VHH binders against Uncharacterized protein AF_1994. Designs and how they scored, part 6

Target 1, 207 residues: Uncharacterized protein AF_1994, of Archaeoglobus fulgidus (o28285)
Amino acid sequence: SVTVGHTTVYYTNVPDAKAEVLAGYLQEEFGFTSDTDILLSMSGNEYEVRIPSSYSSPSEVEESFKVYFALLASRVSEEVFFGSPVKLVLVTHQNDELFAVKNQYSFEKAGRVFVYFKGVDREQAFNLANYLESLVGENYDWDVIFEQSEGVYHVVPFVGINDASELTPEMENSYQSMATELEDVLGGDVVVHLVNFEGYEVAAFEG

## First folded at step 1 (VHH)

Design w5 (framework vhh_7w1s_2)
Fold by ESMFold2-Fast, scan of step 1:
Structure w5 (fold): chain B 207 residues (1-207), chain A 117 residues (1-117)
Amino acid sequence: as target 1 above (207 residues)
Amino acid sequence: QLQLVESGGGLVQAGGSMRLSCAASGTFSRYAMGWHRQAPGKQRELVAKISGGSTAYDDSVKGRFTISRDNTKNTVYLQMNSLKVEDTAVYYCAVPYYSGSWYFDYWGQGTQVTVSS
């Protein structure tokens, strides 16, 4: 096994160096202050990472955590395993499965703005990340999904607005302006979709 | 839906310790969570912030306060040691969010901390 901080990774069929990188990555990501055991294995070309929790049943796992966990799988794939397939499994202290996800996106970032992208160029994702970081600064945590469908770019920032009733005219004007500006940044038609932390769309703005 | 619930405040004597808890629902574990405080007649100020295991502290509390997170419960703690009378304030749990060209924190209702001499 390897330990970084309070994170110990137990691994089979995985190089020591990758287990150590994972241990450091999860220590930073979760900020564990008590000893935590992570199980890491590989089957074929897919890495499986089992992360313990104090949840006791699948029904206790909040929708917002499931959304977060799915995005984390894409970051672990990109940043720890160089884009290799990854399955993250949330488990009880007894190692019983609660929730599992596989990586769905590639990943780019600027500061703390994280862009999860699919079906677009990495350079476009990098440009999007830098544009958004220029609006909020390098210390703002922001998750954004970036995809293309039928020639239209879909930019999906996660926001703390729970539903459309919390959207003010000032917010609407600002996000409309963002959609318009992103058409220049990305070089095509853009729709900005505001999504809450549970994954539900709140509003959409066309450039 | 986003909800922040603070607990753990109360009366404590100077030199004592206190732990504040903030349970967040409907939010990401990685999303920056932190503590602000507002003393009577003063502006609200950032005390401590945690995001992705990284922490930041106001100079007035460095070495005395520690912010930490429960691993998967999305609960943030503020451990306050060596409390001073000037730490008396209402403490607010907060998460930032962006709205176009400006942003504001989503705050809980606050918990009162009173430090007596």
Scores: ipSAE 0.016, ipTM 0.365, lowest interface PAE 5.9, mean pLDDT 83

Design w6 (framework vhh_7w1s_2)
Fold by ESMFold2-Fast, scan of step 1:
Structure w6 (fold): chain B 207 residues (1-207), chain A 117 residues (1-117)
Amino acid sequence: as target 1 above (207 residues)
Amino acid sequence: QLQLVESGGGLVQAGGSMRLSCAASGFTFSYYMGWHRQAPGKQRELVAKISSGSTAYDDSVKGRFTISRDNTKNTVYLQMNSLKVEDTAVYYCARRGYFGSTLYDYWGQGTQVTVSS
């Protein structure tokens, strides 16, 4: 096993260096202050990472955590395992499975703006991340999905409001301006979709 | 709806330690969280902040306070060591979660910390 901070990774069929990188990554991501055991294995070409939680049954896992966990799988795939397939499994303290998810996106970042992308090139994702980071600064955590469909770029920032009734005029003006400016940044038609932390669309703005 | 609930405040002697907890619901990822405090008759000030990969502290608490989080519990902590009388304040947990508003969009109700000599 390898330990970084309070995170200990137990592993089979995985290089020592990758287990150590994972331990540091999860220590930073979750900020564990109590000793936490992570199980890491590889079957075929897929890495499986089992992460313990305080949940006791699958029905207790909140939808917002499932969304977060799915995005985390894409970051772990890119940042720890160089794009290799990853399955994250949320488990009880007894190692019983609560929820599992596989990586769905490639990943780029600028500061703490995290862009999850598919169907677009990496340079476009990098340009999007840098544009968004220029608006919020290097220390602002922000998850954004970025896809293309039939010549239209879809930019999907996650926001902390539950529904459209919580939108302020300042937010509406800011996201409308963003959609317009992103058409120059990305070189095509853009729609900005605001989604809440449960993954439901709140509003959309066309450039 | 988004909700922050603080706990762990109370009375402590100078030189002592205390840990504050902030339980969050309605968000579990990629948030910019901070602990702020407000002493009587003063404006709120930022004490410590945490994002996914970084922490930062006000100079008055560096080396004494540690901010951490446990995303599996949706909880942010502030560990306060070597407490001073001037650390007496109401401590607020806050999150900045959306663009176009002021830095901290959601606030807890606050928890009182009183440090006696």
Scores: ipSAE 0.007, ipTM 0.302, lowest interface PAE 8.4, mean pLDDT 82

Design w7 (framework vhh_7w1s_2)
Fold by ESMFold2-Fast, scan of step 1:
Structure w7 (fold): chain B 207 residues (1-207), chain A 117 residues (1-117)
Amino acid sequence: as target 1 above (207 residues)
Amino acid sequence: QLQLVESGGGLVQAGGSMRLSCAASGFTFSIYMGWHRQAPGKQRELVAKITSGSTAYDDSVKGRFTISRDNTKNTVYLQMNSLKVEDTAVYYCAKWGRYTSSYYDYWGQGTQVTVSS
């Protein structure tokens, strides 16, 4: 096993160096203040990371945590395992599975703006991250999905409003302006989709 | 932008109870919030945090403190029971920062809690 802070990774068929990187990554990500045991193994051709929780059943896992966990899988794949397939499993203290997710996206960042992307160039994702970071500053936590489908760029920032009734005229003007500006940044048609932390779309803006 | 306002601190006798409130104005704090504290001459320490699906507590306060949220009021609470003199500190409300640090990266002004014997 290997320990960083309060995070101890127990591992089988994985190099020591990768287990240590994972331990440090999860200690930083979750900020554990109590000793936490992570199980790491190779399952088929993918890394499986089992992370304990205080949940007792699958129905207790909130939708916003599931969304967060799915995005985390993409970051762990990219930043710990250099793009290798990853499955994250949320478990009970008895190691029973509550929720599992596999990485779906590649990942780029600027400051604390995190861009999860597929079907686009890494350079475009990096340019998007830098553009968004220029709007909010280096200390703003922001998750954004970025993909291309049917000739259109889809930029999907996660926002703190739950539904369209909370959308202000100022937000509408800002995101409409963003959609228009991003057509120049990305070089094509853009739709900006606002999604809430449960993963549901609340509004869309065409450039 | 996001503004966090702590309230509810003050003077209390050992063995007593106190509830701290953290009201958010500006942007939502809908996913990750917590309470830290700092006593004079000591490092700031995490007391409790709440994510959308779980709570976590420092071992020194487990069983005595409870963190909760009221999304209707956009407020996070810290209920402190069986207070001890060593709980005396300035308590800070913060959002959970990610990326290079999973520790909180934004702090309110703080509220003083003083527990007398």
Scores: ipSAE 0.014, ipTM 0.244, lowest interface PAE 7.9, mean pLDDT 82

Design w8 (framework vhh_7w1s_2)
Fold by ESMFold2-Fast, scan of step 1:
Structure w8 (fold): chain B 207 residues (1-207), chain A 118 residues (1-118)
Amino acid sequence: as target 1 above (207 residues)
Amino acid sequence: QLQLVESGGGLVQAGGSMRLSCAASGFTFSYAMGWHRQAPGKQRELVAKIGSGSTAYDDSVKGRFTISRDNTKNTVYLQMNSLKVEDTAVYYCAARTYYYGKTEFDYWGQGTQVTVSS
């Protein structure tokens, strides 16, 4: 096993170096203040990471946590395992499965702006991350999905408003301006979709 | 590691208004956040909370206090109106993770003093 802070990773069929990187990554990500045991294994070409929780049943896992966990799987894949397939499993203290996700996206970042992308070029994702970071600065945490469908680029920033009634005129102006500017950055038609932390769309803006 | 930095607070006359701010840093996803307060000689109590899909308030502040979140700044606010002397307390910003204590806040700011004079 390997320990960083309060995070101990127990591992089988995985190099020591990867277990150590995972331990540090999860300690930083979750900020554990109590000793936490992570189980890491590899089956075929997929890494499985089992992360304990205080939940006792699957129905207790909030939708916002499920969304967060799915995005985390893509970051763990890219930043810990060099883009290898990853399955994250949320478990009880008895190691019973509550919720599981697999990585769905590739990942790029600028500062703390995290761009999760598929079906687009890495260079475009890098340009998007840098553009967004230029708006918010290097210390702003922001998750954004970036995809292409039928010749249109879809940029999907996660936002803390629950529905359209909480959307201010300043937010509307900012995101409309963003959609327009991104058409030059990405080189095509753009739609910016605001999605809440439960994964529901609250507004959309065409460039 | 999640860090919370409160700002605002100070002295205000009864009937006045005040806004507290809490800036969160150190993680990529927003968890449920709330404001607690502790008056001299009393236990710490939850005042207001905001999470995905809902807000909740203690009955003593309903209609007077409003909790809100500004996504562009990763900040949560507590707008306090019609302040009463009994609202005098140290106010704490707190955040919870979904799997460290299902019902408890596990990250705390250092607190900011609010004093309401008659």
Scores: ipSAE 0.006, ipTM 0.248, lowest interface PAE 10.4, mean pLDDT 83

Design z1 (framework vhh_8fcz_2)
Fold by ESMFold2-Fast, scan of step 1:
Structure z1 (fold): chain B 207 residues (1-207), chain A 120 residues (1-120)
Amino acid sequence: as target 1 above (207 residues)
Amino acid sequence: QVQLVESGGGLVQPGGSLRLSCAASGFTFSRYAMNWVRQPPGKGLEWVSGISGSGGSTTYADSVEGRFTIIRDNDKKMVYLQMTSLKTEDTAVYYCARGRYYGSGSYDYEGQGTQVTVSS
């Protein structure tokens, strides 16, 4: 096993160096202050990472955590395992499965702006991340999905607005301006979709 | 309009106890992780404790583990920090912070703060 801080990774069929990187990555990500045992294994080309929780049943896992966990799988795939397939499994203290997700996106970042992308160029994702960081600064945490469909770039920032009734005219004007500006940044038609932390779309703005 | 209002701070002797409260409004409280963070005099912001939206998971900084307990009441839209065995190094302004993710140290809103002073 390998330990970083309070995170100990127990592993089979995985190089020591990868287990150590995972231990440090999860210690930083979750900030564990109590000893936490992570199980890491590999089957075929897929890494499985089992992360314990204090939950005792699947119904206790918040929808917002499920969204977060799915995005985390893409970051772990990219940053720890060089883009290899990853399955994250949230488990009870008894190692019973509560929730599992697989990586869906590639990943780029600027500061704390995290861009999860699919079907677009990595350079475009990097340019998007830098543009968004320029608006909010290097210390603002922001998750954004970035995709292309039918010749249109879809930029999907996660926001704390739960539904459209919480949108102010100032916010609408701000995101409309962002959609227009992003057409220059990305070089094509853009739609900005605001989604809440449960993954529901609350508004969309066309550039 | 997101609003977080802290209360319960004060002057206490080493070994004493205090309960901090945070009243939240302007958002769906149960959907967000809540955190307590503190700023000691002349130092940067330090994360203290976090609790998931449901209250099913809690986590604590090493410096407070076993001494502090974070609790939430979603019906009342309140989060609390029960502090016991207080030490002089716990002296700080304590802030309630709305987190994007439980335990990640990521906050999109902070309240005005409540001062805790631990001295003899």
Scores: ipSAE 0.000, ipTM 0.164, lowest interface PAE 12.3, mean pLDDT 85

Design z10 (framework vhh_8fcz_2)
Fold by ESMFold2-Fast, scan of step 1:
Structure z10 (fold): chain B 207 residues (1-207), chain A 119 residues (1-119)
Amino acid sequence: as target 1 above (207 residues)
Amino acid sequence: QVQLVESGGGLVQPGGSLRLSCAASGFTFSSYYMNWVRQPPGKGLEWVSGISGSGRYTTYADSVEGRFTIIRDNDKKMVYLQMTSLKTEDTAVYYCAKGSYRPWYSQHEGQGTQVTVSS
């Protein structure tokens, strides 16, 4: 096993160095202040990371945490395992499965703006991250999904409003302007989709 | 710079009530989900409750559902936790946490406020 802070990783069929990187990554990500045991294994080329929680049943896991956990899987894949497939499993203290996700995206960032991307160039994702960071500054936490389908770029920022009734005219104007500006940044048609922290689409804006 | 200042904790008997307050500064408060998390003596952090940027949506841990109420005042940049029917197992240091859903249950920015439920 390997320990960083309060995070101890127990591992099977994984190099020591990768287990240590994972331990440090999760210690920083979750900020554990009590001893936490992480189980890490590898089958073929897929890493499985089992993370304990205080939940007792699948129905207790909040939808916002499930969204967060799915995005975390993509970051762990990219930042700890250099793009290798990753399955994250949320478990009870008894190691019973509550929720599991696999990485879906590659990952790029600028400051604290995190871009999860698929079907686009890494350079495009980097340019998007830098554009968004220029709007909010280096210390603003923002998660954004970025995909392309049929020549249209879909930019999906996660926002703190839960439904369309919470949209103000100022917000609508700002995101409409963003969609238009991003057509120049990305070099194609853009749709900006606002998604709440539970993963539901609130509104969409075409450039 | 982001700053969160918690207050309102104290010693209270089982069945009692307390209201915790969190004063926020240094960020666009209404754009962030806000959370209350707690750390009981000798244990890890537990997420307690969350509230959306608009205040329209709230969520609660099963252990506090029906007993605690989270509210926010965006004009005053405040978030509150109204605690009723307090139990000895609610004894903890309570922290206000700026909402990113990334480490949502582990974030805190201040020293916290101690709640002790004891007879």
Scores: ipSAE 0.013, ipTM 0.256, lowest interface PAE 7.8, mean pLDDT 84

Design z11 (framework vhh_8fcz_2)
Fold by ESMFold2-Fast, scan of step 1:
Structure z11 (fold): chain B 207 residues (1-207), chain A 119 residues (1-119)
Amino acid sequence: as target 1 above (207 residues)
Amino acid sequence: QVQLVESGGGLVQPGGSLRLSCAASGFTFSRYAMNWVRQPPGKGLEWVSGISTSGGSTTYADSVEGRFTIIRDNDKKMVYLQMTSLKTEDTAVYYCARVYYGSRTFQYEGQGTQVTVSS
């Protein structure tokens, strides 16, 4: 096994260096101050990472955590395993499965703006991340999904409002301006979709 | 430096009420879901309640559902736990914890506040 801080990774058929990178990554991501055991295995080209939780049953896993965990799988794939397939499994203290996700996206970042992208160029994702970071600064945590469908770029920022009733005129004006400006940044038609932390769409703005 | 400072605990009789407070500093409070967790004497950590970033969504452990209410005030950077109908099994050190997206793979970062329910 390998240990970084309070994170210990138990593994077989995985290089020591990869297990150590995972241990450090999860130590930084979760900030464990109590000893935490992570199980890492590989089947074919897919890495499985089992992460313990204080949940007791699948029904307790909140929708917001499922969204977060799915995005985390994409970051772990990109940043720890060089784009290899990754399955993250949330487990009980007894190692019983609660929830599992596989990576869906590639990943780029600027500061703490995290862009999860599919079906677009990495350079476009990088440009998007830098544009958004220029609006909020280097210390603002922001998750954004970026996809292309039917000739339109879909930019999907996660926002802290739960439904359309919390949308202010200032937010409407800001996101409408963003959609328009992004058409220049990305070089095509853009729709900005605001989603809440449970993954439900709140509003949409066309450029 | 990230800080979470819990307060409001104490000794109460069964059936009593307490309101716990958690004051946050050193991070962008409105971007984190907040949770209350507790550690009863001689046991591990037990999740109690969670609240979304806006306060529009709340969740509770089965053992406290209908008795506890979690509230947040983003302007004051505070999270609260209103506890009613307290039972002896609610005796624990209570911690507030920040989590991204309301995850229960979480870290408590405060000193905690002791709640003792006894006659």
Scores: ipSAE 0.005, ipTM 0.209, lowest interface PAE 9.8, mean pLDDT 84

Design z12 (framework vhh_8fcz_2)
Fold by ESMFold2-Fast, scan of step 1:
Structure z12 (fold): chain B 207 residues (1-207), chain A 120 residues (1-120)
Amino acid sequence: as target 1 above (207 residues)
Amino acid sequence: QVQLVESGGGLVQPGGSLRLSCAASGFTFSHYAMNWVRQPPGKGLEWVSGISWSGRSTTYADSVEGRFTIIRDNDKKMVYLQMTSLKTEDTAVYYCAKGFYTSGYRYDYEGQGTQVTVSS
């Protein structure tokens, strides 16, 4: 096993260096203050990471945490395992499964802006991340999904409002401006979709 | 450290014009959206106008659309608000603010603002 801070990774069929990187990554991500045991293994071509929680049943896992956990799987894939397939499993302290996700996206970042992308070029995702970071600065945490469908670029920033009734004219004007500018940055038609932290769309803006 | 210094406010009659200036330092100015926000007497902060990092996109609150123009000079690290057809309801302290409006008020403003009074 390897330990970084309060995070200990127990592993089978995985190089020591990868287990150590995972331990440090999860220590920083979750900020564990009590000893936490992580299980890491390979199943076929996929890394499986089992992360304990204080939840006791699947029904206790909030929808917002499920969304977060799915995005985390993409970051772990890219930043710890060099893009290899990853399955994250949220478990009880007894190692019983509560919720599991597989990485769905590749990942690029600029500052603390995290772009999760699929069906687009990595260079486009990098350009998007840098554009978005230029708007909010290097210290602003922001998750954004970036996809292409039917010849249209879909940019999906996560926002802290619950529904469309909380949209202000300032937000509407800012995201309309973003959709228009992104058509130049990405070189095609753009729709910006605002989603809340539970994954529900609250608004959309066409460039 | 982020510093924003506003100037150009004053007393003006209804229908008049003023140009506000904001001098920025302590960050890479050309990488951030800039905004003007205001606080009327006895009220909360109200967003007025925004300009993208490149200057290509500008946005305005409905209350000022067609009367105010926001511009920036990235070489001089300045942002300006040109105000025309001023109304008594435009009376407020005006603040320059760094950042993009994502969800709720997220601006950095380090200055003391500049007072605009529109009165006959």
Scores: ipSAE 0.005, ipTM 0.274, lowest interface PAE 10.2, mean pLDDT 85

Design z13 (framework vhh_8fcz_2)
Fold by ESMFold2-Fast, scan of step 1:
Structure z13 (fold): chain B 207 residues (1-207), chain A 124 residues (1-124)
Amino acid sequence: as target 1 above (207 residues)
Amino acid sequence: QVQLVESGGGLVQPGGSLRLSCAASGFTFSSYAMNWVRQPPGKGLEWVSGISGSGGSTTYADSVEGRFTIIRDNDKKMVYLQMTSLKTEDTAVYYCARKYTYRSGSTYTYFDYEGQGTQVTVSS
């Protein structure tokens, strides 16, 4: 096993160095202050990471946590395992499975702005991350999905409002301006979709 | 199933003291860090203090360091916030929170569970 802070990774069929990087990554991510055992294995081409929780049944796992966990799988894939397939499994203290996700996106960042992307160039994702970081600053935590479909770039920032009734005129003006400016940044038509932390779209803005 | 119940808030004069309590149930209390977070009127959520599962480590926001003390009693499944030298800027609803992560944007803080909150008003 390998331990960083309060995170101990037990591993099979995985190099020691990768287990150590994972231990440090999860210690920073979750901020564990009590000893936490992570199980890491590799089968075929996929890393499986089992992370314990205090949940006792699948129905207790909040929708917002499932969304967060799916994005985390993409970051673990890129930052710990060099883009290799990753399955994250949330388990009970008895190691019974509660919820599992696989990485869906590649990942780029600028400061604390995290861009999860698919079907676009890494350079475009990097340019998007830098643009967004320039608006909010180095210390602002922001998760954004970035995809292309049917000739249009879709930029999907996660926001803390739960529905469209919570949009202020200032927010509407800011996101409309963002959609317009991103057409120059990305070099094509852009739609900005505001999505809440349960995964529901609350508004959309065309450039 | 997870429940966090805060109490101890109230009206207090600047320079006064107050002790907040949080009763936890529905999870293995000693296995999780516990935190106090607050929401001042018209502002976003602000992290105040954290304590490790064992109680061996504590952390504080710069704005409260030296004035507030976080304590836990694992046998009673309680976490406390002892507040001294209270300022008008400490006026807020205070929430007890269990923490897995603090990510997903500055306007949304993911604490996997938080309670109903207790109001603290510091005014003359």
Scores: ipSAE 0.008, ipTM 0.195, lowest interface PAE 8.8, mean pLDDT 83

Design z2 (framework vhh_8fcz_2)
Fold by ESMFold2-Fast, scan of step 1:
Structure z2 (fold): chain B 207 residues (1-207), chain A 119 residues (1-119)
Amino acid sequence: as target 1 above (207 residues)
Amino acid sequence: QVQLVESGGGLVQPGGSLRLSCAASGFTFSSYWMNWVRQPPGKGLEWVSGISRSGGSTTYADSVEGRFTIIRDNDKKMVYLQMTSLKTEDTAVYYCAKGYRYSSYFDYEGQGTQVTVSS
């Protein structure tokens, strides 16, 4: 096993160095203040990471955490495992499975703006991350999905409003302006989709 | 309508302690992660701490770990921040926010509660 802070990784079929990087990564990500045991294994080219929680059944895992966990899988894949396939499994302290996800996206960042992307160039994702970081600053945590479909770029920032009734005129004006500006940044038609923490679309703005 | 009302701030000396409270209404409190975020004078927002739906998992920014404790009471729809060993750099307006840390936009309302750490 290997320990960093309060995170201990128990591993099989994985290089020692990878287990150590994972231990440090999860210690930083979750900020564990109590001893936490992570199980890491590899079958073929897929890494499985089992992370304990205080939940006792699958129905207790809130939707916002499921969304967060799915995005985390993409970051773990890119930042710990060279972009290799990753399966994250949320477990009880008895190691019973509660929720599992596989990585879906590649990842770029600027400051704490995290861009999860597929079907677009890495350079475009990098440019998007830097543009968004310029709006919010280095210390603002922001998750954004970035995809292309049918010749249109879809930029999907996660926002704290639950539904369309919480949209303010200021938010509408700001995101409409963003959609227009991003057409210059990305070099094509853009739609900005506001998505709540549960992964549901609240509003969309065309450039 | 979502409402978060912070209280408990004040003036304390370095090394002192303070407990902040947040009263929540207008949403299913027990279904959401809750956070404390702060804004020092003339600076941007900084995430401080988060607590899971049940209260079984907590997370902290490195700058406050070991000094601050986040607690929730789902029956009373309250979240608390127990602050110890306060430093001048902890001076800020503190806001209660719903959502998880990496949701990147916290739903914080009201005026917050001012914490001033000064000799």
Scores: ipSAE 0.000, ipTM 0.152, lowest interface PAE 11.2, mean pLDDT 84

Design z3 (framework vhh_8fcz_2)
Fold by ESMFold2-Fast, scan of step 1:
Structure z3 (fold): chain B 207 residues (1-207), chain A 119 residues (1-119)
Amino acid sequence: as target 1 above (207 residues)
Amino acid sequence: QVQLVESGGGLVQPGGSLRLSCAASGFTFSSYAMNWVRQPPGKGLEWVSGISSGGRSTTYADSVEGRFTIIRDNDKKMVYLQMTSLKTEDTAVYYCARWGYYSKSLDYEGQGTQVTVSS
């Protein structure tokens, strides 16, 4: 096994170096302050990472956690396993499966702005990440999904408001301006969709 | 590194009041909704209350509505939970969380603060 901080990775058919990188990555991501055992295995070209929780049944896993876990799978795939397929499994302390998700997106970042993208050019995702970071600074934690559908770019920032009633005129003006400016950044029509941390859309703005 | 430090718990009689505090660091506090969650003895985590990034909107679990008030001070990077009319069923370890991640395996929750309601 390999230990970084409070994170110990147990593995069977994975190189030591990859297990060590995963241990450090999860220690930083979760900030574990109690000893935590991670199980890592590989079947074919897919890495399976089992992460323990205090949940006792699948019905206890909140929708916001499922959204987070899906995005995390994409980051683990890109940053730890060089884009290899990854399955993250949330488990009980007895190692029983509660929830599982596979990576869906490629990933780019600027500062703490994380852009999860599919069906678009990596350079466009990089340009989007840098544009967003320029608005919020290097210390702003922000997850954004970026996709293209039928010639329209969909930019989907996760926001800390729960529903449309929390949207201020200042926020509306800012996101409308963002949609317009992003048409120049990305080189096409843009729609900015604000989603809450449960993944539900609260507002949309067309450039 | 996200850090959340809870305090203010203790022993209180039924009908009493407590104010919990959460000090946040390592992220842009004013950009995130904050939540309080609790773990009663022998139960899993349950969500208690949430407050929007600007503090204008608040939400509460049915079990605490009208008794608890969540507030925040973005300048001080603090979240508070004012608890009144406490019941024995409010006994739990209380945690603050940056957004909707409620797993104990995610250290976006703090270390927690114990609230015991007993005569």
Scores: ipSAE 0.000, ipTM 0.141, lowest interface PAE 14.8, mean pLDDT 83

